# Designs tried in a protein design chat: VH-VL binders against Small ribosomal subunit protein uS3 (rps3). Part 3

Target 1, 230 residues: Small ribosomal subunit protein uS3 (rps3), of Nanoarchaeum equitans (q74mz4)
Amino acid sequence: MASKVIRKFIQNAKLTVFSQEFIRLYLRGANVSKVIIRQTPIVNRVIIYSARPKMISEERKAHLAKLLELKFGLEKPVIEVLPIENPNLDAHVIAERLAMGIERNIRAYRRLAQRYLETIMNAGAIGAEIVIAGRLSGQRGKTWRFKAGNLRKTGTIGQFELDRAFNIAYLKPGVAGIHVTILKPDAEIPDIIEFKSPEEISIEEIEKIDKEIAEKMKKYLETYLLAKQM

## First folded at step 5 (VH-VL; framework fv_tezepelumab)

Design p20 (from p00 with heavy chain T106Y)
Fold by ESMFold2-Fast, scan of step 5:
Structure p20 (fold): chain C 230 residues (1-230), chain A 122 residues (1-122), chain B 108 residues (1-108)
Amino acid sequence: as target 1 above (230 residues)
Amino acid sequence: QMQLVESGGGVVQPGRSLRLSCAASGFTFSSYGMHWVRQAPGKGLEWVAVIWFDGSDKHYADSVKGRFTITRDNSKNTLNLQMNSLRAEDTAVYYCARGPLYDILYGYFDIWGQGTMVTVSS
Amino acid sequence: SYVLTQPPSVSVAPGQTARITCGGNNIGDESVHWYQQKPGQAPVLVVYDDSDRPSWIPERFSGSNSGNTATLTISRGEAGDEADYYCQVWDSGSDHVVFGGGTKLTVL
């Protein structure tokens, strides 16, 4: 009924998803996972969880705040960086590390995937899966799947958390999509804001942010959709 | 000291059944996909079957599909091959072999058993 | 069904380089593995993922894979290299492991 309220809610959800992906791309290498934006009458607090918080200097925080204000219209953004309790159980951290590892040595993709699965399971995951899709060798695109443990839920009690992440390895011959899924023995933290998946976000809207970041996010969205079809 | 030891081979008549076993030691068996590969006397290697590290998926060569069943017991570090409706062309040395760590799609075999001879004849 | 083609035999003089080929349609898009088998023994992995070598295999063994041909190269051939060699891929189209027919390497 309140179509105007619904439109504003959708706009806020898109802004949150866009700004989260923008932050992960801007701070690539810092292993950024969860990004929380808390709006108050006084300030917009941006809380960034990172496995390498020392890589996010005060200068980078100041610059990011300016970019978020300029590109996303966030009033008075304040950047806070917090460490990740266990980066080896965080799908976004693993996905970025894997993507950057493959970018440094494409031929090592299978060894890296196997190593990270072992790292995840040793950290206490119930199950994990890594899917790599794209052109890592030869002319044809392929999909590789690596799995450990049990990803199937048994019973009706929500004693487990399913963590999923998507990242892109930027390679000379193209890109490769990387999906990481981790099932861990952790309680779900209540969501304050509902997020839209990348497939619900239009390419036209991505073009409104910084050109360099917009091109990366556009490629991210397109690669994610292609990987979903495989 | 990583080892695979096959057992259960022997001489059987056509149409009968035989069960092969493979005992693994010296590595975390439950983390690896396992394969059966056979070799007829004087012939090349022929892949028979694979079972994923958690037992969740299995694949068979067309020549044995519907007749052979691959299973594993991760608690006992044991791989099994149940061979039913045996034919003369199933005569071969059967090897168990270890696939790569957690890999469920692609595989090479870095550890092989010594093999066990299966002879299907009258 | 995918087929890997190897020459039935290759000969090499001691100290010379042997090359064993494995032909397959677009095999360069697959990961190729190579095994050495001596009479009465189980196969031994000598090259995996096209060009990687297990730590227990001498550096004389190397591999390559592009287009429609994968090649196992054995430099400074020795009498102890005399064996049957098999190439292998996983064919994702059929969900099957495929072996080549094997190549008998003779060191003259």
Scores: ipSAE 0.007, ipTM 0.495, lowest interface PAE 10.4, mean pLDDT 80

Design p23 (from p00 with heavy chain Y108W)
Fold by ESMFold2-Fast, scan of step 5:
Structure p23 (fold): chain C 230 residues (1-230), chain A 122 residues (1-122), chain B 108 residues (1-108)
Amino acid sequence: as target 1 above (230 residues)
Amino acid sequence: QMQLVESGGGVVQPGRSLRLSCAASGFTFSSYGMHWVRQAPGKGLEWVAVIWFDGSDKHYADSVKGRFTITRDNSKNTLNLQMNSLRAEDTAVYYCARGPLYDILTGWFDIWGQGTMVTVSS
Amino acid sequence: SYVLTQPPSVSVAPGQTARITCGGNNIGDESVHWYQQKPGQAPVLVVYDDSDRPSWIPERFSGSNSGNTATLTISRGEAGDEADYYCQVWDSGSDHVVFGGGTKLTVL
C-alpha cells in the first residue's frame, strides 16, 4: 500500500540521517563530512569522507560496523573511508575543527571563527558564515555571527547551492552550537530582493524541530564514551 | 599603522546633497565591514549605516533610509556616504568606523576616524 | 525597536571605583561594547564582548552583563578617566546598531 510504503520510506530516511550523524559523533576528531550508505543485494556499503582518514583505523571501522548493525539494524555493513578533496571548503570539517578548538580554549572563540573564515575564503569559497550560539566563558546565552564573501541571507536559496553543518562545543558551563555555511565556487545564486532583517532559525529552534534525534545521538555518544572509559 | 581619515564635510542648505569619504590605510580594507556613526553637537552617538566588506549587504538607520547611500571602493580603500535631501536634523560630526574582521553586525568598533562636520542650515 | 538606558552622569572620588550602567530588555542575551569619548575627540573602545579589554586599555577597566543590566566598572578612578561613556549593542531584530545615551563621568 501507498501509505505503508510512505511510512516505511520516512522511517528509513530518518534512520539513514540518524545513522550518518551517529557516525560523525562516533568518529569525532577525524573530521568526517559526507557519509553515503549504499544498499546492494550483498552488503550495505558505508562510505565515509574524512579529512583525517588515518585516524579511522581498521579496528575502529570494525567496531563501527558492529555498532551500526546493533543500533540501526544495518545488515553486513562494510566501512570504506575516502579522503576529502577540499577540507577547507567543507562545512562539516570546519564546524568540527571550530567546536574542538573552542573546547580547548573557550576565550579564543572569536579569533578561531575569524581564522576559519579566512581559511575558507582563501580556499576559494564564494561566501561563508559562522554562527556561534551559547554560553562562553561566564557570559549568558548569546549569538555571534561572522560572515565573509557574498552570502544571501534572505529569500529561498536552492537546496544544493550551500554546504551547511552544525556541531556542538561541549563546555563545562554548558554547550555552544556552531553553524557553518559555505557557498562553494561555481554555485548559482538566484536574483533575490534583500531585506533589512533576514529571518534565521536559531540553534534552539533547530533543536525543537528534531529533539528526538538529537537526544538519541547524545545518548549513544555518552553511552559509547562511558563504555570506553570502563 | 592603521587609520581612517574622513573628508567632504561642510555647510550646506536644507534639501541639498553632500558626499562624505573615508580613506583607510594600514589594514586589509576589503576584509572589514565599515560603518558611519554621527554625533549632533552636544548629543550622543547615533549609528547611520553599515556596508558589508564586499558591498553586497547594507543597512541604514530609519532616520536616513531612502536619503543616504553607503558605498565603498575596495581597490582605493575608500568608504563613501552620499547624503541627499539633507535636513537640519542631519547636522552632526560624521565618523567612519571599522567593524571586526568579517563580523560587522554583532561586533564593536576598534578604529574610528577623527570625524568631519556637516552643518545643514539656511 | 531596542533602547539602551544610561544615567546622564556619575561621579567618583580619585582612587575609588566608578560603575556606569546600561539598561536594556534582556541585554544579558546581547554582547555589549563600551566607548570612552573625551571632548573634541573620536570615541575609543574600552571594553568589548561584555568583559574583554583591548590590549591598550588598563586592567582597571572591566565589564559585566547579566539580565537587564550591563555595567562598566572603572577601578582606581583617575582624572584622565573623565569622559563620556557609551554602551552599544547590535539589535538583530532590526539589523541596527544601538548606542546608549551616554554617561558623563566626573572625577572629583
Scores: ipSAE 0.029, ipTM 0.552, lowest interface PAE 7.8, mean pLDDT 80

Design p24 (from p00 with heavy chain P100S)
Fold by ESMFold2-Fast, scan of step 5:
Structure p24 (fold): chain C 230 residues (1-230), chain A 122 residues (1-122), chain B 108 residues (1-108)
Amino acid sequence: as target 1 above (230 residues)
Amino acid sequence: QMQLVESGGGVVQPGRSLRLSCAASGFTFSSYGMHWVRQAPGKGLEWVAVIWFDGSDKHYADSVKGRFTITRDNSKNTLNLQMNSLRAEDTAVYYCARGSLYDILTGYFDIWGQGTMVTVSS
Amino acid sequence: SYVLTQPPSVSVAPGQTARITCGGNNIGDESVHWYQQKPGQAPVLVVYDDSDRPSWIPERFSGSNSGNTATLTISRGEAGDEADYYCQVWDSGSDHVVFGGGTKLTVL
């Protein structure tokens, strides 16, 4: 019995991941980053973060909603598209751009990887790594690693955000896996009491801010875990 | 601190089953592929199995394929190895090891447990 | 089955450079990783992706990989380096991890 319940839960988790992967493939070229699917009693909200939101038309959203309903049984899906503030610091965006670039010109894989590392570092990253695994020059399963900056700072508590993404380049010799890791400064949480002097800040105001920070950290953790399962 | 702790080892008769568990702490378990590696007394390292970060893909060494099943529970940060139809040749220390984030094609193991001894004897 | 060949034993005098080889057909096309194992202990990653080193490993550990041979190089050998060393690859053709047979490093 416990085994059946666990198996069903695992299957549902897989379907969520597959749905997110399907959305990325369907919207390939729109530089989709995070995809969050939230079930509510009324609707199923699908939140898509994109570096090119204008490429996701209302017609394309409607078609995607119908496909999600037909292929994954997602009832009454509502597609919401949100922009990405810093696409050059988003691992998913870089991974897709690199994959599509390699597909256009496989011989440029090293130049493209170095170019994107430079783009990431110029955008303010602490460190970045691009890994390309596959057969790009006729070699057997070779891995190429490109690094810039300092990724060792991942051990510094609460000061840096680690973003990772995986994508696939579809090539005539097969496929090549592309892994992008970006270490960037933590997003700054706005201080809602910045206009008050220290002498005027009450304990109640401090507790309110602490609660807001805890709620934001909970949402960041949930988003991070969802991204890591894709 | 990041660590892996194996359990479930012991002495078992040939043809019987045994289940090993590995408890992970200090890192986001659900983001990493996980492996089982074994070592017979006085012998070298032998890879046993791998499971993808989400459980969607698995690979096994030919010597255990069809007898062993690798599983994971990301909600409990645990990795499991179900060992059926055990043979004397399965006698070894079994290690769980952390694979690369989304990169098991070129995977290396940066974190290892201390191992749990499995002895198959009559 | 893909096979990695290591010498069973290598000896080095204190302060000298030890070289441990790992032979495999077209191993230069694969990424090679190296582990150190001391008696009664779990293996420790010392070199990954042919030549990269974890931050906790001394810089006297290095690696190379080309053609049919990968090499782990330990400069300025110390008594604390005595251990068994294993090379490892992911064989993309079979989707299997392959370990070498291991090399026992003795420091005189």
Scores: ipSAE 0.005, ipTM 0.428, lowest interface PAE 14.5, mean pLDDT 79

Design p25 (from p00 with heavy chain G99E, light chain D95A)
Fold by ESMFold2-Fast, scan of step 5:
Structure p25 (fold): chain C 230 residues (1-230), chain A 122 residues (1-122), chain B 108 residues (1-108)
Amino acid sequence: as target 1 above (230 residues)
Amino acid sequence: QMQLVESGGGVVQPGRSLRLSCAASGFTFSSYGMHWVRQAPGKGLEWVAVIWFDGSDKHYADSVKGRFTITRDNSKNTLNLQMNSLRAEDTAVYYCAREPLYDILTGYFDIWGQGTMVTVSS
Amino acid sequence: SYVLTQPPSVSVAPGQTARITCGGNNIGDESVHWYQQKPGQAPVLVVYDDSDRPSWIPERFSGSNSGNTATLTISRGEAGDEADYYCQVWDSGSAHVVFGGGTKLTVL
């Protein structure tokens, strides 16, 4: 049986993951990669890494801070936006760009996938893979895989980073899942934890979160998807 | 107000070079792919070239490959077309045109410039 | 390599519906875009992604695309609709924009 302390810890961890994914959805188009929420006794610092920092205006930061406080109970949030050093090697950036491209022109999905795969390799990746799964050609749902270079190294590998991201293209026929995997050299040891997209979060996991928080997340996702269609 | 203004057109002799420019204003130029499209007098539209938002990808029509070079300067909000080894069949009004979405190459255009006339004749 | 075929001209009476076709092999699998060009002016996007309209284009303009034919439909034709109309696709295989030959719409 889990103690009250353990249950509270798990709930807070899930709330943090969900608020990070909400930020990514809210700022969709700004090519947000990692989101770090650093809780201190005075303030909650929200550090957002973006390939398009200028797209996140002071007004959008203020609005986001208010939404995080109102909907997720994050007290006194302070939004900081930092640039991404090489966006063409960032799986989250590529996944968002590809998803949005497919949403605009579903028939260009193969061209866009090959284009981004080429972009990743030209930026210095060791290997990359893009997987698109869904109903794109008007027929049954299918899976398309696009690869370049070598994705896996075993044995003595030196310092390499495997960067993965998932995103969703919201289409009239349904949704298409997009997975991007990039194997790249990395001179630094990254202090990051991969974040789950809302679509990767299990129903069972959602049911374990405070009922009010789960309802808030559902409303935000529904509102975002409705706005996306307008 | 979003605007594209072409310049650099004129009369040139066959075999010479000409550089066209397109000045963008009223939108975040560095976030959009850009195209050049031409139209010979009394004829239809013909696509010339495209450049991605960051300059990393370029495609050209077969008729201009090896002769024309598309470039951009995002710090100055300008698109350029360097035209070398000009031929009589390059005579046309040249339009610059914007991709409709951020970062994404969709292959169509929501904003067009006014055009600049290039005449290749002796 | 990919070719789009349009009729050279189409006529419509004022207040009637004009239909301009764009033929292409399996064009229904492509996204088709339409431009209006009046004499001495730059082209103007009137329909994109088969059937969507820019906010500044009247509801009289609509599009469809299936099989081997895409169609631009202009209902309640007006004298101001006289123009050349071009269909266009992005040929992902060659990474090229392809235009149709254009159709001159006359409102008589």
Scores: ipSAE 0.006, ipTM 0.459, lowest interface PAE 11.5, mean pLDDT 79

Design p26 (from p00 with heavy chain G99S)
Fold by ESMFold2-Fast, scan of step 5:
Structure p26 (fold): chain C 230 residues (1-230), chain A 122 residues (1-122), chain B 108 residues (1-108)
Amino acid sequence: as target 1 above (230 residues)
Amino acid sequence: QMQLVESGGGVVQPGRSLRLSCAASGFTFSSYGMHWVRQAPGKGLEWVAVIWFDGSDKHYADSVKGRFTITRDNSKNTLNLQMNSLRAEDTAVYYCARSPLYDILTGYFDIWGQGTMVTVSS
Amino acid sequence: SYVLTQPPSVSVAPGQTARITCGGNNIGDESVHWYQQKPGQAPVLVVYDDSDRPSWIPERFSGSNSGNTATLTISRGEAGDEADYYCQVWDSGSDHVVFGGGTKLTVL
């Protein structure tokens, strides 16, 4: 049963994980929030939430659709770009902006984290956390944690959505993982998570079935674990 | 408007305990990390301890680790330092200080208290 | 543990520029902050994040930080600038805040 579950997960991962990663890289700078792929009998809808939707021209959408078909075998992709309601409360937007800012000036990572937490809280967040992991100072790998407000890990008062995102700052010493968590001011039911954490998936079992997906999952897991460590 | 006021200093014999307090006013105390910094007579500044804005994390200088405990009460806007097993080398003026929003360890201290003198002598 | 080295004293003539150095291994990779302390008083922040200045501090105060040396520069020195000056960084290896030993500035 386990092997059937793993194979099903791998098929889903090819379309969701690889496509999402590729789209975020292709559209880096457009502050892409979430990417949702909805398969229908007629078409595959790719819904991209962006804080800078005007950066994603019709020509870029057409090119992206062709690339998704070529690289991932996604049949008849239709790219839809939707604005996000509040970019300063969106973890993916903040994570990308922070990653790109750190790439511009590594020494400013603490000041940038402070500025973005202030931006998030001023936008009305109940709480927020930024975790940065990697080699940013002193030639030592370390985790820095910046927090503001009240982050309820488990709450009994209403349903609250924790918006979580991670991103990677590409630096000469390697990479720095950036994890952003924002507790939104409105009590909202979180989007249903369709599959398990990468930590719960056996990389060795995946490698037996598909080496390429295993390499991508290993990279994802390493970045996730680095950001999670204290 | 923004102030930090220390209290609790005094003369104490080696091996005894003393509790310092710092009252904050004029800013949202619960949003800021807080530090204790000391200065021995005629010497330089020495960092003692830090407490995160919500009390979730704490760090201590090696010279005081295991002897001092930093705490805070956000409902009373108060920072505390419990000093146990005091030594002659703990003799100093103790300052409380505020770090910037969210940047607790790597930030600067923009607000300082006036300091309270602790003298450890027999 | 991480050590910041400052000269114990620096002298400057009135109207001249004083430079106070803060030496540390790869200190240019850290954010350096500077404090002024006058006798019997608490320290006062004069420069933060290497080169930024609080709104209440005159433009005569400036900072720089690169390689192994951070520098506090006080132009057009005045008698009122006489004080002890301390640099501060964070040591990533120990999660400790570290101060330099201090520099006494004399204006004569």
Scores: ipSAE 0.014, ipTM 0.519, lowest interface PAE 7.7, mean pLDDT 81

Design p31 (from p00 with heavy chain I111Y)
Fold by ESMFold2-Fast, scan of step 5:
Structure p31 (fold): chain C 230 residues (1-230), chain A 122 residues (1-122), chain B 108 residues (1-108)
Amino acid sequence: as target 1 above (230 residues)
Amino acid sequence: QMQLVESGGGVVQPGRSLRLSCAASGFTFSSYGMHWVRQAPGKGLEWVAVIWFDGSDKHYADSVKGRFTITRDNSKNTLNLQMNSLRAEDTAVYYCARGPLYDILTGYFDYWGQGTMVTVSS
Amino acid sequence: SYVLTQPPSVSVAPGQTARITCGGNNIGDESVHWYQQKPGQAPVLVVYDDSDRPSWIPERFSGSNSGNTATLTISRGEAGDEADYYCQVWDSGSDHVVFGGGTKLTVL
């Protein structure tokens, strides 16, 4: 049982996660990695790291700001887009590129996974893994796993960092879940945690905030759980 | 450019042992799973064993499990097959074959050696 | 244990289309690969992941896979296509590579 103060803190944390997830879905295709929301007395700064900053126009930023204010109650949001230094070492960027590539040509899944692993390793990763899981009607999930380098080195903080991302390829017969893991030689510690696991998101709480977002999130979570079983 | 060269084949009596080797060159050996596939005279292809790119995981056909051991040395770009308790049924050409890049279990064989003949007879 | 069934032989006239089948329980849910082997030579990969082709293999070679049957299709058959053809899958249930029995293609 949580106190009233702790329950309010948890609710605020979930709202932050939900708004970050909405931003990622809204800007799909722009290779968004981390999203940071910084609150100040005057404005709420939304900092979006993207491998394709030019895909996020001033018009898109304005629309996103209005949506965040209307749907999540974020007061006076200011959207800031920053480039990603090395997109080839960013798990979220790779996962989205792989998902969208598979959506264009399902038969290219193996070639794409191989190419992206090579790209990751050539960019200086210690190790990396790509897992693609999908299923056909009436069948249990099928999994393809690709791995390069060494994922067992741990070290101390500041020597190595583990970057993980999940994305979904939307296919005609169903979906495929894509998991990307990258072990890098240099740690990048964000000031604010980006996203929680989809399993930790409550549809009931989202519905109380915004019914439209809840429906989209429900579909996303159903898709995620289905892909996870594959 | 790319080469897989098998060696170690020959004629042996039942119950004896042979060690096959496969020397790889022209590609990053440590990025590929490696297989042994055999073919008895006039018969079809039969998979024998696989070893993971880092040597940590191995799988064997039921017909050779417990008798054959697959190993690799990534520092020397070599794949080995230790064959113990040989039977007449093990008579075959043994091929060294490369699995797909970074693929850990599934897949095809995109490059094969020329094979080495193992004859088990009395 | 998984079993792949191929016809022992298939004949085709020059310039005609040859079809070699590979039967397996729900094989359409597996990735099927095909190899060509000429007498005294090592096998050569001709089709992988059901329908993809290595860059050095002519577009006359194609594949399909659905239900309980995978098919290797060789259009405009040539004398040089005469060989034994093998289908192959990875059986994740047993962690085994499984080959079909092979099909001898005769071009006459």
Scores: ipSAE 0.241, ipTM 0.617, lowest interface PAE 4.3, mean pLDDT 82

Design p33 (from p00 with light chain S31N)
Fold by ESMFold2-Fast, scan of step 5:
Structure p33 (fold): chain C 230 residues (1-230), chain A 122 residues (1-122), chain B 108 residues (1-108)
Amino acid sequence: as target 1 above (230 residues)
Amino acid sequence: QMQLVESGGGVVQPGRSLRLSCAASGFTFSSYGMHWVRQAPGKGLEWVAVIWFDGSDKHYADSVKGRFTITRDNSKNTLNLQMNSLRAEDTAVYYCARGPLYDILTGYFDIWGQGTMVTVSS
Amino acid sequence: SYVLTQPPSVSVAPGQTARITCGGNNIGDENVHWYQQKPGQAPVLVVYDDSDRPSWIPERFSGSNSGNTATLTISRGEAGDEADYYCQVWDSGSDHVVFGGGTKLTVL
């Protein structure tokens, strides 16, 4: 009973998360952050928060809706794009900008990480951390960690939100995983009943839906595990 | 103008203590890891210690671990090195140096002080 | 402990290219930084992260790092380049900064 309900919930949550990640990959370059899929009595509303909403045309929305229906079985999807209030405080936006920046110039990884931490802190973050793991120089994979401010939950007064994101820089030597953590004021820490980490992802189940997305998720998991080795 | 100024050097007998200070100006001190690097007369550069930008973590060269203590006061833009149980081999010019912005795992030094001479003699 | 090996001295004629090497086991896996030090002065950063330059350093200065050897290259050598040069890495295995022994560059 209870366990069966929980199993169904987890599997549905995984499919939802995979759909969200597919949307971020499909719209890479539009600085997509939060993706919310809400079931209404008539349609499934897909709300996409973007730092560059004008880059997501009506034609692209229509194509994405068709892909979501075909690949993930989402019934009657309706794509809605909303702007991000402050892109400089959004972990997903920063992670994508950093990944694409490193792809343009691998040697700028340190400068870019430092500049984005400065940008995050200047936007009002309490603390932030950027971790880059992979092959950026030399023969072996390495990990670089950059940190600013205070990421600890110090004190019981005040509301704050912990925002986390992961992205991948696709480089000639391989890939580099980028993890961004931002502690923001004025927001409650969200309920994380979604799957806890990439290692809980069932690559076999994703492959049944789309081999291409499964390969990307496999690479994501491998890069995540490399970063976790720190 | 970005500047680091060391002070507190001098002549001291073996086994005694000495405290070095480094005053920073012209940049946001609390955003940078800080290092001490020394150079014995006629010798090369030798790293001594580092302290993270928020004071949360510290690392020391094996030759000074347990004898030297690195501290900082971000409200005063000051870096300190407390040197205890001094030995003749600690004789050197001590430089204060700034690490990279927000960098936890690696270090290069873009701003250096002029150095302060510490002589440990019998 | 990790050790960086530099030649004690290198000489170059004006207008020629000087190459200063820094040897270390698998140094190509580390980020190498280079410093210039003139007598009685503090060191000055000339190359960082293997091949990047601070904005105030002439483009004549360049670096490379591969395998067991990192190299600082100074093209079109000038009398003002005469100094001691040190390579440096952060050894993540020991959490230590390691400097090479230094190379005296003489411009003939």
Scores: ipSAE 0.125, ipTM 0.592, lowest interface PAE 4.8, mean pLDDT 82

